# Miniprotein binders against b1l550, part 4

Target 1, 279 residues: b1l550
Amino acid sequence: MRLPEELLERARDIHSEAPSHRIKLDRVGSFGLKVPVEFKGFLLLAEADVWVSLPEGRRGVDLSRQVEAIYELSNPPKDPFSLCREAAISLLEKLNYADSSGVSIRFDAPLQDGESLKYYGVEISSIASDEIINKIRVEILGMTACPCTAELIRAYKSSEIAATHTQRSLGILEVSTKAEHPDPDKLASIIERAMSSPLRTYTKRPDEGGLVIRSLSNARLAEDVVREMIHLFLEEFGHLPEDTHILAAVRSMESVHMHDIYAERSFSLDEIRKEISSH

## First folded at step 2 (miniprotein)

Design A5
Fold by ESMFold2-Fast, scan of step 2:
Structure A5 (fold): chain B 279 residues (1-279), chain A 81 residues (1-81)
Amino acid sequence: as target 1 above (279 residues)
Amino acid sequence: GSPELKQEIDRLLKEVEELARKLEELGNPEAVEKLIEEAQELILKAWELLLKGDPKLIEKAYELLLEAIRLLREAKELEKQ
């Protein structure tokens, strides 16, 4: 069939057409974009995801406008918090059919560790709608020592420091708030302080013995580490809005098992304060 | 000094290997109790070497400790199964 010129022009914009199934999609966008960011004096290569909601009546999203939005704002490189917020707002302004937009930026953050650097994982998100929600996730490895085996050994002979096994444990803190993003270095510090000991990039052999002895003197279950992380978080960030939501978790890579131990707790600041005050 | 401590550590390593072999051949509950007792004695000896503060022995003492604890853990699991 021969079509009018106006229909031919409209037919070229497939994204504006009706989809095969009338279903809303929550996140549609460009994932895995490489973007440079400036973080505490370092120029880092980060990975970004940008997305918008897609209404049930529209077939596709304008991907070129998404990529344009984040790259325009990333040159010259800027801090990932500002980039995340500004790009999420820009996406919603550019794509008026969307109810919400979001940006997530992931990178390994450098942390001074004596004469060297160590790295921890950071993911920063901003989600824009009629308000903006800021989310940050920090992951850092530390060391834990088993208190159960330590207690068994103490039962056989009195000792001030017990013998036990140690393992690497991954600590996780995730914060979602209407306020500005918390400082990831402070979140990483909370996680490390909750562990039996921190991990180091480089130690000489005598220093390795000291780390092991420290860990053995501070044996902790994964459950202990999560509770301590929550306690330390409340001391540092208890000033955040009451509707701030937190996830605290630990994954212990048990050296005596073929599987890991995992412990977590999700809560709002309002919820946890009421729970603590009831005891 | 150093040569005597090295000989002591080498002896403990051989005892841990022998204990592991016996644990694999375990057949009755009385043997489990004896293996637990032997494993804990080795752990205590490994710990005493660590407390002597010789940096050269820290790695070996820790390795002995980890292996002996693993044997103790296996013996305790067999006991409750």
Scores: ipSAE 0.000, ipTM 0.093, lowest interface PAE 24.0, mean pLDDT 77

Design A6
Fold by ESMFold2-Fast, scan of step 2:
Structure A6 (fold): chain B 279 residues (1-279), chain A 81 residues (1-81)
Amino acid sequence: as target 1 above (279 residues)
Amino acid sequence: GSPELKQEIDRLLKEVEELARKLEELGNPEAVRKLILEAWELLLKARELAEKGDPKLIEKAEELLEEAYRLLLEAIELQRQ
């Protein structure tokens, strides 16, 4: 049974009423939405958060309009970058009382690895206000090898290849920019190239030997990996606006410790250029 | 020996054991298998000597670790071919 339309005309508009306290809220929205996206030929189930700011004089946000906005744009599934940006703009247009809107979409990105696939983490967001800020975070596992232990063995053997401890390390690149989202495959590539070696989902025994040799020949501290990630980032993405902000970090799950080693650097492009030019 | 040297040797012993395990997983011709087994025997002996904490035995452990490392590199090089 369908309810009469006249009932809607006489119901209170709770959301537009005055709140109990005149306090502005920064983010009000629908979190943990499941949305289909198309990413580089793959149909993936992503998780999305959508929000708007709420002014001090309004009791609530039109949550149904938020969900409608993102689902209208997600059917048929589209690339998550366009979805993120378009939904943030649409939210601000549909909810005109808001000063800002935002959308975050997260998923595991498939990456072709020989005849198999491997995966890396992606979280993107678009925050709309007087301007649009696009943010992307990429996380991918690689291998690192300790150069301190390697140097001790190299001294004994008079060889450039030395045995040392190896461990899984998580590389992180986060970029916040007024330009379009950077390509996450390129960010993942930067992280992997900065590591002692990449990791794979499947290897045959000879291929495992190759990864071990690569890692041993390319031993790097977490600090070395962060610096190399920054160097490679500047080569690939130095053209971005100079107010672009970057976080580069490595978390090394040290095989010889009960704890992890962590190294990071946050910077803007204008800041890092000045630092490099002063040295 | 210094405490730092003993700690470094202990770390190297564990690392070389993991490397030997990975080489075993590679599958191999008879020559590579022989080198892996010889390296493994040297590593176990070096670990036993290093664990006793005697400075004189630490020197012997270092020599065995050096020989084990040489054999492992030789095995890896043969596997590449």
Scores: ipSAE 0.000, ipTM 0.087, lowest interface PAE 24.9, mean pLDDT 77

Design A7
Fold by ESMFold2-Fast, scan of step 2:
Structure A7 (fold): chain B 279 residues (1-279), chain A 81 residues (1-81)
Amino acid sequence: as target 1 above (279 residues)
Amino acid sequence: GSPELKQEIDRLLKEVEELARKLEELGNPEAVEKLIEEAYELLLKAIELLRKGDPKLIEKAQELILEAWRLLLEARRLEKQ
């Protein structure tokens, strides 16, 4: 079934009409698009959101142009960072009424884990206007062990170390910069090193005991993990522009509670350097 | 891994079935029907490669799944026109 040409022309005119209320919208677009990407030798199915700003004098956006832009750039599949940046630029070129455009791409990234692979979450964005802002968020699970419980065991001279003293914790690093996106594998590595121990896809019996003992010997509060993540981030990525913004966070899924513990810090590189140097 | 690829194949096969049902309602436009048929054939080939368990064949199965996804995206684009 096809629509007559005159009906399609009328539908397009509706979007160019004046709205009922002259209000600018910050983000209007197509969300939840399935997009193939090539990441470090892997072909992955990612989820993408594409958007543009809508001026107060225009009723709607050209959604078909948005889907066309990312579709054309995703075939053949390419590096998700280049795709994100190129699509954001393309949207501004194709939709001349927009002041800004953005693209966000989400996928699970493979990471070598002994003889197997494990996965961590990646979300990248590029926002284009007079300049381009690149954003990346990395989430990876690790283990933490409660220092209070470890100290209680030491105080009471107990030799029994229970697995209930450990919990899964989600580490989060988010970076917003005018430079290129940081390498997500390096961000994932920072998070894992800040934890009591990394999680494994599979461990043999002797290796499993070693991870538990290591975790309990390296007991850390969620607050300790966030501070360590910031320290390690500055060591690896301190060369980024001073107006780079970072969010470091940990969500600890406490095994002895029905609720999670959360700790975070947001900062710019300029801000954190002044804070650290003042002490 | 192979279990994740099998889950992705199952998801795309469900999408093929849904789009095929919509084709009957839309009067079977030939271009959309052909894309769905091609996507389905690629998914069947990917399943065969995964059954063999060779890491190189798993890589080839990923390529076929990706191509099937592209064809289904094009079919969905044309179906809404």
Scores: ipSAE 0.000, ipTM 0.089, lowest interface PAE 24.1, mean pLDDT 77

Design A7a
Fold by ESMFold2-Fast, scan of step 2:
Structure A7a (fold): chain B 279 residues (1-279), chain A 81 residues (1-81)
Amino acid sequence: as target 1 above (279 residues)
Amino acid sequence: GSPELKQEIDRLLKEVEELARKLEELGNPEAVEKLIEEAWELLLKAIELLRKGDPKLIEKAQELILEAFRLLLEARRLEKQ
């Protein structure tokens, strides 16, 4: 077999040319790359974005260098946190015109659920410049039950059942820190514990009834869930640097409405501690 | 851009040649051979696009190079097993 090589000599170096307008770009790169990763004993196919800043005097970025940065580090597959951080650093080393680089890796994380598995969403990022900022976002579905309707039913003097509507709610925790990425399983656990009840991949009728009863006994507003998530986060991760930024949010897909209810709070550890201590 | 692409294509073509040379020693040579053939076809398409010198086509050539690299990584994984 013969490999063609000589044909490449006629191509121009377009990316090093001057651009039509001298404007800096914040993120330019290869998005949607499929990358194998090893996560807690599972081999997963993750999706990755890699990018760098582009100075005002350069027309384009070197995509081949970006792919080299992440794929060289992904063979053999390694944990996505190390891959994310190491690839971001490698991008700055390989692309000397860039002031900053970033890598985002997203995947559905398996979580043991009795005899089966359930999945939650994870997106991690590392942004490198003169320092490294690590971000992680965890999203997991749970169940919430409306305390307002429960109260109305009790006020109506129903002696047979304390009933209310239940719905799927998406819990979200996002953390940005100069420390290592927080463990996503712990973030997922915080979200589930803040809900009225976790969701299961598979339930039999008796188990299904138990989840519903748990939700009804633990009715919570979206606002209640966000506050509980913050409380639980501080118990588990209060040791992180004071400039760590957190987003806690819940989107409740209300079963009795055509629209969703959404609650969120963004804060730094320094800000939230001062706020709590002032009460 | 395109000199960087030339270097990357050259690197990938060497990888293809090295894997093809090792093919006889593998336990599942048919699977590895298929991935190598797919990677080589993508690299040939990338070379043809680069020859045209159109900036938009250079971007497409980069996409083909990235896919070829993915296939070669998969071939290496199968080689090890």
Scores: ipSAE 0.000, ipTM 0.099, lowest interface PAE 23.3, mean pLDDT 79

Design A7b
Fold by ESMFold2-Fast, scan of step 2:
Structure A7b (fold): chain B 279 residues (1-279), chain A 81 residues (1-81)
Amino acid sequence: as target 1 above (279 residues)
Amino acid sequence: GSPELKQEIDRLLKEVEELARKLEELGNPEAVEKLIEEALELFLKAIELLRKGDPKLIEKAQELFLEALRLLLEARRLEKQ
């Protein structure tokens, strides 16, 4: 299996050789690593990617040292935010030819849901260079109800009831900042509050009826949900640095169509504040 | 009272229940099941309003029944697509 060290010392160091073409690469590393993390009292098996920049004059990166960097910091398991930041910094220290490094960690985050748990998607990244940029992406399913069909029904019948079709919608908030990662539970909460109603893993029939009624009385377009997510985000996280960048998006899995509806907006905090103040 | 309205409500509720039973046996899409569930809930709410015996609530119950019927027609439309 392992080769004698004396033989390895005499072999050419392929990675330090000149490449076929003098081109810098932005990300070279180990992707799809399984790492344990501790998240809000839960021990989870997360998936991690680690990478560094590769200069134009070097043929390859030392992948073994990348794996060492994250695994040394993952035992014992730690929170994924600290793991991302510390591993990204460690990669630059261990691989001195690199101009930048990065780590991303993905997992399904548990969230208390009555007597059960539900889950939402989280991806956390840290990119280190002369500064550290922290990125977090949260995805959670909710329910939307179509206001267009609701209005057609009201017009047709002159009804006080908001009858319409409902569907699952995926809400997305992505934040890139020089500050610490935002709390993903708060981001998930913002997404759910922007929806017509949240989804549940387990409901008894009376609670399920309540969610349906809530959704019908709170019909929202995907466009409405994105605007509400941005509004709620500014209320909770408007204190972040002005150059913080946000993506807010909704993908509605329309129950009456074979295709999805998608709406999104990207912005910096500085940009959105100027836009809102002009209206 | 309104014996005619109560009789009409009982008839419509039986129709909703029978339709729900038939569609469940056929394995219809979630969208159809959701419309039937919503129609049934409106029927139950209409019956509850009728039990109170207020003339204004009886008028509101009539509106709920018409809306439930429309949802049933929409469910049949989606089933045939």
Scores: ipSAE 0.000, ipTM 0.094, lowest interface PAE 22.9, mean pLDDT 76

Design A8
Fold by ESMFold2-Fast, scan of step 2:
Structure A8 (fold): chain B 279 residues (1-279), chain A 81 residues (1-81)
Amino acid sequence: as target 1 above (279 residues)
Amino acid sequence: GSPELKQEIDRLLKEVEELARKLEELGNPEAVKKLIEEAEELLEKAYELLLKGDPKLILKAWELLLEARRLAEEAERLEKQ
């Protein structure tokens, strides 16, 4: 069933009408759109949110124009970073009443793991206005081992190899910058290197033993992992603009507790350089 | 949106400069020479479009820059294998 065209011609243009209250809205848009993207040779189904600002004198946003903007750019599937930036700009061009626009794209990124694949989480965004700000968040699981229990066992047994509990830990790096999005594989690599050991999709018993021994020999507090992530980030991405903002965090799913341990630091490149150079 | 366009063009020009430096760092390897040359040609075209400051050309410049970056990344990958 279709409505007659005569009814559409006589219908009010509700979106262009004055609202009941003259209040500006920061983000109005289409959320949870499914879009195909091409990422490093893989065709992936991503989830996208698109939005624009809405002025106080306008009742609604043209949602169909928003969906059109991202889908025009997603066929054929392309790199999610370019899709994100291009769609944000296209939204401002198509919806000229808006002062700002934004696009967010989320997907699970494949990472080569021996002869198999493992996956890590990626969320990117581009927000366009008088400037464009690019944000990327990477989350990947790794392993940590408790140094406190290791030290107690070592003192008791006088052992060369510490015995302790291990647990899965989620590492998080988020970067907000006026430069292009950092490479998520490099961010994932930084997180994994900061951990006691990476996690594998599949291991045979000899390989699993090696990972456990590595973790026990490289025991780290969540606080240690966050500091190491920041150190490694500065080595790889210290060239980014000084006003680049970073969040580094670890959530440790403690195997001996009913609760998790969490450690976090947010900073700008300018801030962290001054902090490090003051001592 | 004149100030918004200027900010975006300036940012893309910075990305062009960064990619040009990466291509120079790859040197002159025989195995990847054609990929580097193609990336450099696309990068030059993107740069010329950005210098015109025309909003109609910004998306085209972006597409050329992304293609140049993919070729540069492939060249770097082949060098490191």
Scores: ipSAE 0.000, ipTM 0.079, lowest interface PAE 24.9, mean pLDDT 78

Design C1a
Fold by ESMFold2-Fast, scan of step 2:
Structure C1a (fold): chain B 279 residues (1-279), chain A 81 residues (1-81)
Amino acid sequence: as target 1 above (279 residues)
Amino acid sequence: GSPELKEMIERAELLLEFAKLILERLGDPEALEKAKRLLEIAELLIKWLAEEGDPELLKQVDKLIKELEELARKLEELKKQ
């Protein structure tokens, strides 16, 4: 099974050799590692990527040292924020030729939903060099209702309560900052509050009717949802450094179309404040 | 100055920054052990830099020594808790 130590000592060090072309690489590493994490009292199986930069004069990266770095830090399981930062640091310590390192961890986060749980997507990263940049992406499904169809039906029927189509919409918030990772539950909350209504894992018919009526009374375009997400983000996280970069997006899975509608805005806190203050 | 010495100073700064971030997490004995290891590595680098005696780097090395001492003090206070 294992090669003899003497044989390994006699083998040439391929990774330290000169490459075919003297070109530096930005990210070389082990991708798709399974690691346990502790998130808000839950033990979850997450998927991790670890990488380092590779200088132009070196043929390859010692991948076994990368795996050792993250696995040493993942036992016992810890929170994914600490794991990302500590593993990125460990990679720079173990691989002295690297100028930068990074770690990304992905998992489905549980969120309390009445008596049951629902789940939303989380990806957390830390990139270390002469500074640490922390990145988090949150994706959660909600419900939207079309205001255009609602207005046409209201005009036709002369009713205050309009019938319209509803659909699932995926809300996305991504934050890149030199500060600590934002709390993903707060990001998920921002997304859900921007929607026409949240989705539930389990509902009885009376509760389901209530959610649909709420959605119909709060009809929103994808563009409306993105603007509301940005507004709510600034209220909650406007204290982050001015060079913090945010992506806010919505993908609406239109129930009356064979295609989706997509709206997004990316910005830095400095950019958005100048835009708002200029009007 | 030497590009190598500048790179080592940047590495020491990075290690101290990381130790500082870890120490901000109270009550985690695993984090305290990791911070200790980072500070020990930074200390070795800073001692080596100080021994080189490059006049251009002395002010930067003095700053690193003071930051190391501050973080070591914080580590000892957290151990008492």
Scores: ipSAE 0.000, ipTM 0.084, lowest interface PAE 25.4, mean pLDDT 78

Design C1b
Fold by ESMFold2-Fast, scan of step 2:
Structure C1b (fold): chain B 279 residues (1-279), chain A 81 residues (1-81)
Amino acid sequence: as target 1 above (279 residues)
Amino acid sequence: GSPELKEMIERAEYLLEWAKAILERLGDPEALEKAKRLLELAELLIKYLAEEGDPELLKQVDKLIKELEELARKLEELKKQ
């Protein structure tokens, strides 16, 4: 049952009232919205969060206006990068009391894997204030092989292909920049190339054997993978603004341990360039 | 598009500056291999830019070709011990 609209004339505008406590809130919004997006020829169901800052003198945010902003821009479905940027700007323009706005969009991105597809995680955001900051986080699984055990087995049995343990490792690249979002497929490629071997959705026995042999021949520590990811990132994306911030990380799910190994490095392009030049 | 080509020029400039910084110091075999990889990537980008033939960008591409040649010769001299 819909209530009569004439009641709106008599109801208090709760959101515009002064709050009981004059405290600014950094993020107030609608989280977990389901939004269709078009990504590289695929129609995908993404999950979106939208928010704005709330000043100390205002009790609440018009949440319905936030949802309207993103849904208007998502019909028809468009690429998630444009949707993210345009929605963040639209929120600031429509909600004039806000100092900042943000939009995050998460989805599993398809990658062509022979005749099949594999998937990697993508989260993008745009945060609008006096400037726009674009963030992207890419996570993809790969394979690592332990060089320490490989060296011990090589010393013990003098084999041309060292036996060692292999495991799934999760590679992570996060980029925060004033430029456009980097291409997530390129970020995923960087992570996979830094690993001992990529993972496949589908393999036949000969292909599985080849993948394992490649991994064993390219044994890498988690620390090696992070350094290689940074190196490859700079080759591909070193042209981004100097104040671009990057997180490179790997979590190795060690097959011989009950726990994981983790390695990471955060840096700005200015910082890392000076560090490398000092060597 | 022209904006995309301009991004490729900026990437080539970055790779050349990085290779130059490495080559201006006392090199070891690992540093020289790194410089080689950077110059190879820059060469690939510059070659593509030269083939596309945008008149407004040709002068920038010509400068990049010149710098690549100079750095490549420096690398070969250092590689010969």
Scores: ipSAE 0.000, ipTM 0.144, lowest interface PAE 21.7, mean pLDDT 81

Design C1c
Fold by ESMFold2-Fast, scan of step 2:
Structure C1c (fold): chain B 279 residues (1-279), chain A 81 residues (1-81)
Amino acid sequence: as target 1 above (279 residues)
Amino acid sequence: GSPELKEMIERAELFLELAKLILERLGDPEALEKAKRLLEFAELLIKYLAEEGDPELLKQVDKLIKELEELARKLEELKKQ
């Protein structure tokens, strides 16, 4: 049963009461909300987290107002970038005791792959305070081939191409900026171009031989892939503000080992340009 | 107009196709809940299309209604397992 409106009006406002301990909380909110979004002509079911900061003198956050804020903005479904920014701003306006607000939206983004679709991971967020910071993380699987094994085979005068091992690798690009969110399809494209070859969805006419041959002809270490991702990122997104922060990483699921290889670099645009220009 | 209605038909078809793919997972309660929501989204679009009464789209709308009913029945059968 729902409680009568009169009873709710007479109840204690627990959220506005003093807490047991006067401690600020950085993020309090509703996590794991399912929201529809429109992404590049697709209607997708996304998962959203919404939160605000909570001051030391206030016991709780009005969670109902958080849920209302995102749902009001999600009907009709809109692009997840506008939804993130608008919801974060709306949260600060509706919950004036908060110093900051944030919204994150996660979904699997469709990407054309022949006559079928493949998917890559996208997480976007907007954090509002006295400024707005937009963050995007893209993860996509590709293929890498070991150049060390290729060189060993060449040194031994072997013609056996199948002796060079290949493996799945997960490429990661994460961008935090005061500008608008970068296009995730472009970030995914950067990752795939940095690898030995992209992975394919199973289609009616798969070209597995061609994929393997391309991978073997373009053998790359995890370290090579990260450096190439950074190079390609600077070509496409070097125009972003200098304080833009980037994380580039790859995790190679080595077929000849029981463990994975991981390579990573985080940097600001200002930092990387100074590094490159110093040589 | 016709362009907007055609886009809605395409979205309804996408939701139904996604629900169909998800329903191929057997016994996964999270997948079944996602399929339910996709069918609910498709139903809203189909209902709107049916109410607009475009004669040229009526056959496509009828096909979408039948597909929705088929997938909804499949969802209920999978929930019983």
Scores: ipSAE 0.000, ipTM 0.084, lowest interface PAE 24.6, mean pLDDT 78

Design C1d
Fold by ESMFold2-Fast, scan of step 2:
Structure C1d (fold): chain B 279 residues (1-279), chain A 81 residues (1-81)
Amino acid sequence: as target 1 above (279 residues)
Amino acid sequence: GSPELKEMIEYAELLLEIAKLILERLGDPEALEKAKRLLEWAELLIKRLAEEGDPELLKQVDKLIKELEELARKLEELKKQ
């Protein structure tokens, strides 16, 4: 059962009324929507947030138009990057009172891992106004090994490869750009290559031993990993606009401590190039 | 062509599409100024793509140049109204 359209036409348009206080709001929308997406041949269930700016003179946003914008574009499922950008644009078209719109989509991205799959975290957004800003955050776990403890044990045993503590480390790359979203698989690859060793979904004892030996032979501080991620990022994505902003970070879940170690650097491409060229 | 050049083409297409949508908001001087900025950014990207000289992408770049010129003419016409 639904109400007759003529009765709905007689109801007050609450959203278009003046608000109790003339205060603009930056983000008003529908959060936590479940949206199917197609990512590199996989059908995935993603979580989406959609929003628009609300001017000081308007009481509310039309939430049904927000949901309509993303769902119209998600059937049939398409890649999450096109969906994110197109939905942000569509929101501005449908909601003419808004100065800006945004869409954020989160999902776990599959990555081939031998005969199995492993997963890494992806969050993308597109914010549309007088420009489009595309943002992507990739998080993936890897392994790090402590070079300080390795050197102490090496000195004690006179060995070239010494036992040391290893731990899971979370690598993070976040990019905000006027260009299209970077390929998250490439960002994940950069993070894994910067680590002492990648992690796997499934290993047998000989393969597990190989991962541990690799990490021990390639011991790295969190600081080393962040610098390597930045170096690899510049090699792969240095073509992006100079005002592109990047956050590179590592959180090391230290196996010998009750606390974590954290290292990060945020920068624009213009800033980092000037810094590197200053020597 | 490189993956980076394809990404730039897609982004130029996206900027032009946003400019089209903004130009449809007739009667708003702020919308016209926003459209102008988007067209200026698209022009910078298209010029960079043309300078790259990738033969496989030249037809796509030519299409983007024509679309940019058409939208720029519309913007100027709307400013007169």
Scores: ipSAE 0.000, ipTM 0.095, lowest interface PAE 24.6, mean pLDDT 79

